# Designs tried in a protein design chat: VHH binders against p49116. Part 20

Target 1, 238 residues: p49116
Amino acid sequence: EGPLLSDTHVTFKLTMPSPMPEYLNVHYICESASRLLFLSMHWARSIPAFQALGQDCNTSLVRACWNELFTLGLAQCAQVMSLSTILAAIVNHLQNSIQEDKLSGDRIKQVMEHIWKLQEFCNSMAKLDIDGYEYAYLKAIVLFSPDHPGLTSTSQIEKFQEKAQMELQDYVQKTYSEDTYRLARILVRLPALRLMSSNITEELFFTGLIGNVSIDSIIPYILKMETAEYNGQITGAS

## First folded at step 1 (VHH)

Design ed8 (framework vhh_enristomig)
Fold by ESMFold2-Fast, scan of step 1:
Structure ed8 (fold): chain B 238 residues (1-238), chain A 118 residues (1-118)
Amino acid sequence: as target 1 above (238 residues)
Amino acid sequence: EVQLLESGGGEVQPGGSLRLSCAASGFTFDDYAISWYRQAPGKQREWVSTIGTAGDTNYAESVKGRFTISRDNAKNTLYLQMSSLRAEDTAVYYCTRGLYKSPFTDSWGQGTLVTVKP
């Protein structure tokens, strides 16, 4: 029936709030992260195979995998976001919070471990020089994961995941024909995404969300959002 | 109406340089990966390089380190900077919308001839 993704699904262009402030604050970090999250959700909802699963399945699927999609987006957009600068600012803030005895030692340890895992993931993807096509198919593999608890239509989801894997294989074998083991090196990076806590991601990047809403609670609304309303969100409309 | 117009080809000696351009119209340039292909006499068309919408680049092994693909979204133009040219680089160079085996690779330009003569 044609390819799972079209060239329009390889397009993943993040527009950052401008300019970056002299001193990073929660509003700038949250706005940057929100733009990436909305871009990621809009990307997912535009896939015909995803649409074919129906709204209830779409919502359940994205609720299960948003942190993995978001983390892949962070890696893909690390340069545009100046992600290393954002993470350094977060680390500095956490170190000051330790000194002021405002957070428990166990919580700080969990957050620092999360930041380290995120940095290592992004560094590994950068070292592999993952291209835009590869990112699109890695996101598709993550999106169409049939193994999350509570999912319906798991056989159809599995077929879409297998189609994503097959199309990634075809692309890599033809584009990087002399590098026989590239696909294996890319795919072994994916399990690391499931080790990262969505709750900690939400705390680090989305603390500035208006109304203190959870990402899980807003996903159904983002997926149903009209294009004009989506554009309003990613261009800084609150 | 999708239109791609290649230019910049010519005759050069081995070791020379050329800059190819592809002017695009009839579609939102920013939303598409754009590729360079080439076809040598008596050979099938082969992929040379692709640039994605995020600025990510890929190259055929035969051109890595010698060719640089770039895009100017404000001008709707794709470029291929070619250096250290070799006799085997002699081909008609084509610009196309999309990635290798993409459903959009059927939108081909007319081509520009590059000849590397000893």
Scores: ipSAE 0.000, ipTM 0.090, lowest interface PAE 21.9, mean pLDDT 81

Design ed9 (framework vhh_enristomig)
Fold by ESMFold2-Fast, scan of step 1:
Structure ed9 (fold): chain B 238 residues (1-238), chain A 118 residues (1-118)
Amino acid sequence: as target 1 above (238 residues)
Amino acid sequence: EVQLLESGGGEVQPGGSLRLSCAASGFTFDDYAISWYRQAPGKQREWVSTIGTAGDTNYAESVKGRFTISRDNAKNTLYLQMSSLRAEDTAVYYCVKSRYGFPLHDYWGQGTLVTVKP
């Protein structure tokens, strides 16, 4: 059988909105995050193995793992997004909210702990100098997770996850042959993704969505979108 | 208050041309990508074209080479130049403001009817 991912699945180019404003606002952060989420969902739907699972399974799978895919995307696109600057602006806003008694101190502590975990994850990936091929396969391992509740095609999903793991191993062993323990260092980072709250991710990055809409409600529409309409929603060079 | 007002529709012969306009108010026009959508009677909405903040353009396959989208930021106006019109182009054309890349949270104009006579 041919490879799970083609070279086209390694290319992951985020198109940012208008030049970053001097003072970051909710709209810029939400638009940037929305573009990354859109790119991540389009990446997933372009994989033949993913398409083969069928629409209902595709929707359930992405609903279960979107936060993990999004967080990997944040790490991969951290420089393009100026993620450290975005997180610093969020932290500054939270500090000011404590001072002005606008938010609960307990809630702010929970959100700050999430930001710290996110920074730790992104820093660890940066230190490991994860390349585009490695990110593609890590995203595939996360996408094809057979252990989420409610999934019906678990045997097929598990097969695709194992194929992703095997292809990542082959790539790392051939490309980084002198670093015997590189694969182990990469894989041990993945469990941390499951400790990050999707609810807090929505609050940090998607609070600017109009109409009190959740990411869960948007996913089916993104997955059903025609390719031409998808391209029409993304502005700028890929 | 966000408002989008389309104009320029009408009846044309096959192979004819029309220029549609969309006058925008109530938001910072320059900061948003704006799209044209159309809806034929009894059909689902169909995306036609989008123009980004930098003037980059995208088109549905059915209209490529025949339609040209453009914007005039000084006038807060969006245009759609339509040429080589076909019977299947008959639809109500809508100017649509989309936010944050999510098509479900669009502000839609009143629309302008384009009828290509058989």
Scores: ipSAE 0.014, ipTM 0.275, lowest interface PAE 7.9, mean pLDDT 83

Design ee0 (framework vhh_enristomig)
Fold by ESMFold2-Fast, scan of step 1:
Order: sequence, then C-alpha cells, then structure tokens
Structure ee0 (fold): chain B 238 residues (1-238), chain A 122 residues (1-122)
Amino acid sequence: as target 1 above (238 residues)
Amino acid sequence: EVQLLESGGGEVQPGGSLRLSCAASGFTFSYYDISWYRQAPGKQREWVSTIYSGGRTNYAESVKGRFTISRDNAKNTLYLQMSSLRAEDTAVYYCAKELTYPGSWSQEFDYWGQGTLVTVKP
C-alpha cells in the first residue's frame, strides 16, 4: 500500500577510491566497480518489497539482474567515476594488445563492441538527463523482473514491477508534465541492458579482484552481509 | 584464490641449461595466457615469454632461440626450458596469469609466489 520506494532509495552516493591514479590500473578499476556493486546490492536489500520476497528469491533476482543494475549504476555514477576516462584507458590497452599480438582479434572485437554499447547507453541516459528518482525506479523495474528463467514467486515479482512502473509514471507526469513522451523515451532504453554480456562486464570491471570466483557465486554472500559490513565496504576505512 | 608457484631455479655456469616450472591453481589454467617475467637485482621487471591459451608462443628478442615456453594443461603447469644461459639471464623468474583485458600503462598481472632464482656465474 505504501510507495515501493522512499526518498532514502533515491540517494545513491558512490564513494570513489582516492585519488584517481595518473595511469589507470586494474586495481583502481576493480575497487571502483566493487564499491558500485556493493552500493547496488545494499540499495536493493534496503527495499521493503524486496525483503518481503524472502532470501532465496532475493538471491535469484539479483543473480539474474546484477549486470543490468550495475550498468544503470555506471550510467548514474559516470561523472563521479570518470567512466569515460576508464573506458578510454581500456580501449587504449586493447589497441596495444592487438599491435603486440597478445590477444585474439575475435575476443578484442567482442570486448570493443560491449564498450561501444555501454558508451551508447550512458550517452543516451545523459542526453535524457535522467534524474535520481528516475534511476531509482528504473533499477526497481529491472530488479523486479518476473521473466528470468527459474524464478519462483513470479506473480508477486510482477506486481512489484508494475508498482515501480506506475510510480515512475506518476513521478514523470508530475515533474515533467510538459514532456508527454518522456516516460516512453526512458523505458525504451531498458531492453539495451539485456543485450549487455554479464561475462564481458565481469571481465572488464572485476578481473583480478575475484580470481576464478564469479559474481554469481559471491552475490549470496554479499546479500547476507550485516548492514555494518555493507557500510564498511561502501565507505571504506576513510 | 589464484596461486602460481615457481620452481626449478639454481646456479649454473655460462652455456648451461635449466628448466623452470610454475604450478598453477585456483583458475581454469587451459583458458588463460600465461607468461614468464624476470627481475634482476635493482632492475625493473622484464617480460620473457608468453604462451597463449591456443598454444601460440611469443618471446623477448633477448631470449629467442635460447628459451622455450610450454604448458601441460592436464597438470596445470607452465614450463620454461632455458639453454645457452648468459650472465645477463641472472634474475628471479616469475610466472604470471595474463589479463585478457584491461591493464594500465603499467600492465597488471596475477601471480602468487616468491619466484625462482636463476644465477649464471662464470
């Protein structure tokens, strides 16, 4: 009965490892990405509707959509992260790897295509000037996706997704009343998230941090962390 | 947890031979490019050789024709056969799991261990 999201769910504050090094390295990129991932997981678990689904359903939902949540977080935090600088450094490394014949051309092409899709997505969100409320509801829409294979409680998940869509519509209609088609322009951006490979995202942003442990395998652990542990991961020892 | 453990180093005379081994664990060895690096006392780390997941090999100019990199995917082990050793080959030798992407201008690698010391004394 109450709203799906509160004002606390609109606040999404990424604390970056400081300072950004003169020459970007895998450790800086991985730490930055991990902080965003932890912030995204903490955001999701703070939603009462999400908690109400139960731990097993929560784990299944996040394992299915973490890449979509992470990509939305990259777009939302692009300025704070200097994401364009990170992606430019990655592209430069890939170009050098081609010249030194260290990596297969097919693999480089796949990674480059992923980077271009990511850049296009972030640019489209920036062009639309998506605000914090809109990002919160878009994250809720992708989180409460009933259409992933193997999910249980799909009827309840669908109801929460519809509630997110309705509340987003209400917000956009009231805040951007003169732009009748804004909601449609926002929602048609979401299918692009499903075209992004979670494997390539993991390789791009989480190489060297996880070793041979996948994001899928650590998600249940992160979701079970006590709030104090989440806060420690998000803020660091600074 | 990725672990790479180097062994097989020792003291040899110029023109001698050694075979280094690197035992890998904590990842699917056959999927990754694996390299040998070396570091002489007081000098920067130097790339020596890479063997790609597909079996292709590459070598630093200073070691071409003298060193041979190989892998045994069944044993999760990397090898470096060194021949015609010179005083300038004296270094601690490290194996590294290469990142498929990205890296920095100062390239990053996964490795676990102290390396193995090779000393070439006249």
Scores: ipSAE 0.000, ipTM 0.165, lowest interface PAE 11.3, mean pLDDT 82

Design ee1 (framework vhh_enristomig)
Fold by ESMFold2-Fast, scan of step 1:
Structure ee1 (fold): chain B 238 residues (1-238), chain A 122 residues (1-122)
Amino acid sequence: as target 1 above (238 residues)
Amino acid sequence: EVQLLESGGGEVQPGGSLRLSCAASGFTFSYYDISWYRQAPGKQREWVSTIYSGGRTNYAESVKGRFTISRDNAKNTLYLQMSSLRAEDTAVYYCARDSLPEDLLKYGFDYWGQGTLVTVKP
């Protein structure tokens, strides 16, 4: 009946930690990443279609796609985060360390390849000039993916994904009417998200704040947070 | 405030053994992967070993079978047991917090100790 997403679901504003350090450090990167992750999960929770699937399905969907949602969020918030500066600094460090032992070198190569994939994805989204509505629908397409193992209610999930695709198509055709192939260019970017390792994302962005607790293990708790508790986590308020 | 303090370095004959310690403060030690790195005169800093928060270990090929990394979470202390020492093991040894490699640029993405010198005499 109604649209899958409302204007409130298009708004996606990351508030950065303050003060910004003179030099970038692991704590600042991890705090910024944690705020983005919490914002992404709160965004998903606010969708009526998502809530209608029920708690167990919600948890399974977010566990399966958090890395894809997080990566879309990185691309969307890249300027606010100065993400290119962070990634360039990490790449430069890794390049200077490539002559370490063979086992360390193999790991450095894996991390560098992940960073290059992430940079390429963010650059492709920037070149396409993806807007807030497009990001909201891309996140919805990713969230309502019926093809993850172990999911129940797959027919309903597929219906929500198709609704997201239809609403994105309608938006793009009306807003970018002279770019006949824009929707196709946008959608073919999505498969790359599934090729990026969630383990490497955790290592790069969540080392300083998550410690011994995996993102997978905390997802059910974040999804159950009350609005006041959730807002406190995002803003760092007590 | 994160602090790491290495100790246990010294002079040793080839084939000898040393045990290095790193005392950590200012963070929840048990949550983090902790690594040993070393830097020989005129060379780049190189990774030696990592012990993960879950207790698993990893080693540089050059030290595998000779060095053993361990941790005492109750004492917030990291150890490196070194055996069968060679002249090429002569270096300043550093402990570092994080799963990323050493010397994360001028921005200080990692936390380092001040180092402890190990000299293997000819």
Scores: ipSAE 0.000, ipTM 0.127, lowest interface PAE 16.3, mean pLDDT 80

Design ee10 (framework vhh_enristomig)
Fold by ESMFold2-Fast, scan of step 1:
Structure ee10 (fold): chain B 238 residues (1-238), chain A 120 residues (1-120)
Amino acid sequence: as target 1 above (238 residues)
Amino acid sequence: EVQLLESGGGEVQPGGSLRLSCAASGFTFSYYDISWYRQAPGKQREWVSTIYSGGRTNYAESVKGRFTISRDNAKNTLYLQMSSLRAEDTAVYYCAKDLPSYFGTEMDVWGQGTLVTVKP
């Protein structure tokens, strides 16, 4: 069988809402995050190995790993998003809320800790200068995780994860031949993604979603969208 | 839409016990501080208890040692276990949350309330 990922799966281009407002608001942050989430799910759906697992397995995998995929996307697209500016605005708001005694200290502490973890992760990836191929394979390793509770077809998922790891190794050894331990440095960053709270990610980036919708509830619908419908969603509100 | 639905109220005798529940929907329950308030007829709403997102609890002086606030994040439910009830505890009990906002005006979310009557 052929490679797990083709060159088309390396392309990951985020188009931001324009213009960026002078004062950031929940709607701009939500629109930006939604575009990244849709791009991430469309990326996953385009992988033949992912399609071969079937709709129920696809939904279960993405429900289990969307926060990890989203966080990798934030790191990969940090410059395009001006992520540091977004996070600085949120931090400024939280600091003002502490001074005014408007929000609880426990709530603010949890959100601040999450932002610090996110910044640490993005900074570590930037320092390693992770390229587009490496990001694609890291996303594939995360996507094809056989160890989430409740999954079926775990042996096939494990085989796809091992294939992703093998292809990442081959790429890194060929492209960064001078750095014998680069792969190890990259892979030890992945466990941190599972320590990131999906609930806090949802609160920070998706609080502007209308209605009683959670990311978990919309995943099946996004995965069923045809390419034309997907393109309409990522550009229709801009 | 953020919703809070209280239940468990009723009539009890002095010294009795009652457990109130608040079912939450439309927000990430585990990451908010949630409080119980009460309002007796013709009186202002008074704070009763808060459970913080980190699990810490606080109580109004009048209910300390008699009431216990708890939460079940998996069920998006807040509880208030009331014991040693007194006539002065007769009120409509409300569940409330703080809604953290990145920008704009603070929004308070209140439930519909559940009536507790301590019969003399």
Scores: ipSAE 0.005, ipTM 0.202, lowest interface PAE 10.4, mean pLDDT 82

Design ee11 (framework vhh_enristomig)
Fold by ESMFold2-Fast, scan of step 1:
Structure ee11 (fold): chain B 238 residues (1-238), chain A 120 residues (1-120)
Amino acid sequence: as target 1 above (238 residues)
Amino acid sequence: EVQLLESGGGEVQPGGSLRLSCAASGFTFSYYDISWYRQAPGKQREWVSTIYSGGRTNYAESVKGRFTISRDNAKNTLYLQMSSLRAEDTAVYYCAAYSTPEFLGKYDYWGQGTLVTVKP
C-alpha cells in the first residue's frame, strides 16, 4: 500500500558536462546522453515497486524500454540540454555525410525521419506544458509495460502500470481540474515513443562510445551501481 | 582494439625541435578531440595541448607559441611540432582520447608514451 511514486521520484535534475565545446562533437553529445540515461536508470531503480520485481525482471524491463525512458527524458530536459542545438549539429553532420557519399540515401532518410519524430514529440510535450509529476508518472507507465516479449511477472508489472495510470489520473484531475481533456491529450502522445527505433537513438546519441560498448551491455552495470558510486559519477571529478 | 601509439621522441639540444606522432586505431578518429599530455620524473601528468574534431586548438601557457598541434584525419594521426625546446620540456609525452560512459571505469584511452630529453 501507499503511492507508487513519492515526491522524491518527481525530482529529475540533469547536470550537463562542462565546459561546453565551441563546436558540438560526438563525445560531448555522448557524454550528455550518457548522463541522461544514467539519471533515468537511477530514477527507475529507486522505485520500491521496481525493486520488488527482482534483478532479472528489472534488467529485462529497462532493456525493453530504455529508448522510451530516454526520449521522455530528452523532452523533459530539452531546455537544460539545449536539445534543439544538439539536433541541429546532428543534422549538419548528416548533410556533410550526404556531400561525401559516406551514407546511403535510404539510411539518411531513416535517420532524418527519426529526428523529425523526436522533434514532433518534444514539441507536443512542450505545448502541453507537462509538469514534473506528469513526467514521473508517464515514465512509470512506460517502465511498467507488461507487453514486451519475453517478460516474466507480467501480472505484477501490469498491476504497477495500472497503479501509475490511476495516480496520474488522480493528480491531473486534482491539479488541472479546469482542463477536462488534459489527461487524454497527454496519454495519446505515448504511442509515438514506440515508433522510434532504439538502434537509431543509439546511433544519434551514443556514437561516441568506444571499445565495443553498447547500451544493452551497460544497462546491468548501471542498475547494480551503489548509491555512493552513482553520486560520485553525477557530481564528482573524473 | 582501441590503440594509441606515440613515436618521434629522442634526445635534442636546447633550442632544438622535434615532431611527435600518435597513430590511432579502433575508433573513428575524425570525430574525437585528441590531446597531448606529458609527465616529467617525480611530477604529476600535465596537459600540453588539445586539437578538437573541428580543428580548433588549445595550448598550455608554458608551451604557447613554441608547440603546434595538428591532425591528419585521413591517416588517423595526431602530431605535435615542438620548437625552441627547453630543459623543462624533458618528459614522457602521451597521446590521449576519451570515451564515455566514464562510470564504466575506462573513460579514457592512453598511449604508452614517447620520451623527449632536452640535454645541454
Scores: ipSAE 0.005, ipTM 0.242, lowest interface PAE 10.1, mean pLDDT 84

Design ee12 (framework vhh_enristomig)
Fold by ESMFold2-Fast, scan of step 1:
Structure ee12 (fold): chain B 238 residues (1-238), chain A 122 residues (1-122)
Amino acid sequence: as target 1 above (238 residues)
Amino acid sequence: EVQLLESGGGEVQPGGSLRLSCAASGFTFSYYDISWYRQAPGKQREWVSTIYSGGRTNYAESVKGRFTISRDNAKNTLYLQMSSLRAEDTAVYYCARGSEPLQYLISHFDYWGQGTLVTVKP
């Protein structure tokens, strides 16, 4: 059988768009986010267990969990993206709108709550000093979630999730042997991912890229990209 | 009710000049950063310029030295003085409440004007 993930699946390198703009702009944010999304989907499709589930099941899994994978990717790549700077700028703008005009209170509140949840999640992961192996297995646990409605092959998905959990446990116990409760601290972070709204994630990070087309609608196309097409997309080649 | 209404667009020859205006209502204009964005045919919206509530200004690299943003808080009006216009400046120009680029992310159509078309014809 061999391991669920190989060393190649631990490598997760986000290449940011260049040149870096003088001022943060919607194009840069959306292109950075799309590169992270494409990297995350390419990572998932490179897993043999994922491919073994078949195209329909693969598509359903990623449609159900792309926001969770994307959020884990944001946490993992937070420094490369300068995510805290992006979120702080958005929060500042929203606070000014609330205080001085009070016209869009409910919408602004929902977006602020989402940003707060995202910041708390990223801060928690940073404080735990989650390494590349741990991120890879957390993404695998999220990807192979058998509990999404409408899935087929749920028993096989569950087996892959359990394999991911076992391999994460073995890694943590070996690498962080003196920290008996590290695995528990890491795993209790995962439920927070399901509290994050995919609609608000799309609004914050993908608005300028796809117009009125949803991420859900483009997932099947991204999953079928050739390696050359994927590399072109993530490097910004014209 | 927040409203922004652009005007002043039209046809101009390369090297020409135009002045765009944006009339604002429904909010305390002087308190807000206000921006110009543009959308060329077949392209996504791009930020052009911002004037902050404190009077500081910023410009996209493509328009620096050619465009000047200004505001009249007494008239609740934003201006964009465009000079040395090029064919690539052809776009619908939008007035937006907020700085670059976060208004577009947070509220796609709230706090945006209807736009005014600028066509630079050779």
Scores: ipSAE 0.000, ipTM 0.152, lowest interface PAE 12.4, mean pLDDT 81
Fold by OpenDDE, second read of step 2:
Structure ee12 (fold): chain B 238 residues (1-238), chain A 122 residues (1-122)
Amino acid sequence: as target 1 above (238 residues)
Amino acid sequence: EVQLLESGGGEVQPGGSLRLSCAASGFTFSYYDISWYRQAPGKQREWVSTIYSGGRTNYAESVKGRFTISRDNAKNTLYLQMSSLRAEDTAVYYCARGSEPLQYLISHFDYWGQGTLVTVKP
């Protein structure tokens, strides 16, 4: 069998909405996030192994791991997205809300903690200087996780995950031969993804989604959509 | 026209149970996240629970383990099963098309019902 990933799967270029507003608004944030989500799912569906699992299994996998994929995407595209600025804006709004007594203290705490986790994760990935190949393999490892409930073809999924891990190992050994423990340092970051709430992520980035449709509900459609069609839908142009 | 209509409110003793309903019309119910809010006299409206279009649920810490949100898409109806009711649960309960308190920070809420009163007292 051939490799799980090819060089074509390493490319992960996010195009931001234009123009950037004078102040960050819900539309800009939501559109940016939606583009990243689409890119992430499009990336997944471009993998032959992913296609081989079938539509139902594919959908289930993405539903299970979209938050992790999205978060890895945030880390990878943090500079292009100006993620720090986006998060700072959100924090500022939260602070104002606290002062105005609009939100419960508990909820604010949860959201703030989530933002902190996102920032820390992205910072940690930047500090590790994760390259495009490593991101691709990490995303594959996250995508082909067999430990989610309700999955079919778990044996095959596990096989694909192992293949992703092996290829990552080979890549790291070849590319970073002087750093014996790089693989371990990279992999140890993955548990942080499981600590983050998909609900809060959805609230932070997708609250302004047209029609108030949940990510879970739209995943099957996104997986079937072309870029132009999806963009039209999220911008309300269609 | 989008409409939300709450029902099921009333008086109940502490420790009792009550089931609220919200009838929705004028939109594709199954596509939307729907939430319960409540407002006690003299207090700010607060988020209670959300059920997402995908079926996921979320709860305020104050009601977690006691309240259960559900939906029947075929009937275009949202439910809130309340158990172990407390005096502090006394409020007008509203259903809303939209998600959690974070929406206050980022966007406006779409639609609200008129509310149904729940009174918990001995």
Scores: ipSAE 0.005, ipTM 0.249, lowest interface PAE 11.0, mean pLDDT 86

Design ee2 (framework vhh_enristomig)
Fold by ESMFold2-Fast, scan of step 1:
Structure ee2 (fold): chain B 238 residues (1-238), chain A 120 residues (1-120)
Amino acid sequence: as target 1 above (238 residues)
Amino acid sequence: EVQLLESGGGEVQPGGSLRLSCAASGFTFSYYDISWYRQAPGKQREWVSTIYSGGRTNYAESVKGRFTISRDNAKNTLYLQMSSLRAEDTAVYYCAAGEYLFTSPHYDYWGQGTLVTVKP
């Protein structure tokens, strides 16, 4: 019934914490990342098809794909976040940790490889000049993934994914009619998202979280938030 | 308005030393990765060295062990200490400020350059 996504799902505006510190630190990075995560979850919960699947299915889907949604959000918001500067600050932190013998060399290599994969992904998206409509549909395709272990209602999820794919195809063919293979170039970027470790993403961007709290544990709470409370988290309004 | 102003170039004998400076204004210097590039007549610009916002440094293979990059964030100034200079080091040296963005340097700001000539 009707389109899967509306124009409201194209608008994806990240509000950065203010004021910016003189030097980047893990708390500023964590607050920035948390705002992007909250914006991404608010985006997902605003989709009528997503709501129609029910609360338990919604929670399972977002737990399975939050890292893919977050990474797409990092690529989409890379300029407003100054993502390259954030990654440079993280690298500096890791190198200071090596000098002070605080982290193993093996762990540093794993994190550096993750940063390289993230940079490559964001570079590929920037080179393709992905627009807001394309990002919205790519997020919908990864959100409605029927192939995650433990999911129920997989036939309904698959139908929504297929609908997202068809609407993306229609959009690209009409908007970029001169570029016959644009859709194929965009879609072959998606498998790389599943090679990104959610554990390493969590350590890079969410180290400043208070207490021993995982992203997996907070997802159900974020999805249950009232709209006003949710808007307060992503805009700083109360 | 963002400005980068290089100084310290000149003529030097082979094996000699020079110290280049780049004075920056109009942006938060300490947040930026800042690089030295050089361009010999008729050649493309060649990357020489980068100092990252966090203080880490990197060098082109041709200058390793001979050049040292440093920065003074309080003075918004970048330095390049050059030693054991060779005829091949003759070039206009440029200061560039920007970020490493998605596996490649991205520079929004360039200086006008300072000439280094290594005499025969």
Scores: ipSAE 0.000, ipTM 0.112, lowest interface PAE 16.7, mean pLDDT 82

Design ee3 (framework vhh_enristomig)
Fold by ESMFold2-Fast, scan of step 1:
Structure ee3 (fold): chain B 238 residues (1-238), chain A 118 residues (1-118)
Amino acid sequence: as target 1 above (238 residues)
Amino acid sequence: EVQLLESGGGEVQPGGSLRLSCAASGFTFSYYDISWYRQAPGKQREWVSTIYSGGRTNYAESVKGRFTISRDNAKNTLYLQMSSLRAEDTAVYYCAKSDFYPLGTDYWGQGTLVTVKP
């Protein structure tokens, strides 16, 4: 059988809003994060194996793992986004809020803990110098996770995850033949993604969304639009 | 976009009362903590009071027992009822949207001047 991912799936280029404001604000960050989220959704739906699972399964997978995909995207695009600068600015705001008793200390603690976990993850990925092929396969491994509650076709999902793992192994062994332990160092980073709160990710990066919409509610529309466009191209062609 | 518009300031004699209002738009008002700050000429901006999204209130020691913060979520409006006003309450009063975001700077209104003159 053919490969799970093609070279087209390695390309992951975030285009930032322009111009960059002199002072970072919630709206700029929300627009930047929304672009990354949409890029991540477009990446997932472009995979033939993902489409083969069917619309309901596709939606359930992405709803379950969007935060993991988004966090991998943050790590991959950290330099383009100036993520460390954004996180430092948020930390400064939270520290000032503690001093002024403007917000619950428990809430501030939860957000600070999340930021530190995110920073640790991004730093570990940067230290490992993860390349575009490795990121593509790591995203595929988290996307094709058979262990989320409520999934159908779990055997097929597991097969695609194992295929992603095998193709990553083949790539790393060929490309980084001098580093026998590289694959192990990369894979042990993945469990940390499951410890990241999707609610706190929404509050940090998507606070600027109009109409009090949740990421959970947006995902089905993005994925269904792609499926509807594909079906429309097939029907009515004569 | 977030907009905060203060009103109700003016000149008042010591011991008098004023009610300040802040009209909010561009966000889900009921979800956020909203605060009043003030700045007297030549001084640092000083926190006055906060009303949390859950309805809890907090006050600076200098105004406790004299000022009352309240909100009307149906009207997207924040209020500050000031009583027993003193010369040291003379300041420009600012409404601020407070949460763990935005990045080091709250959303501020334009301010409304309160002058307590004998």
Scores: ipSAE 0.005, ipTM 0.180, lowest interface PAE 10.9, mean pLDDT 81

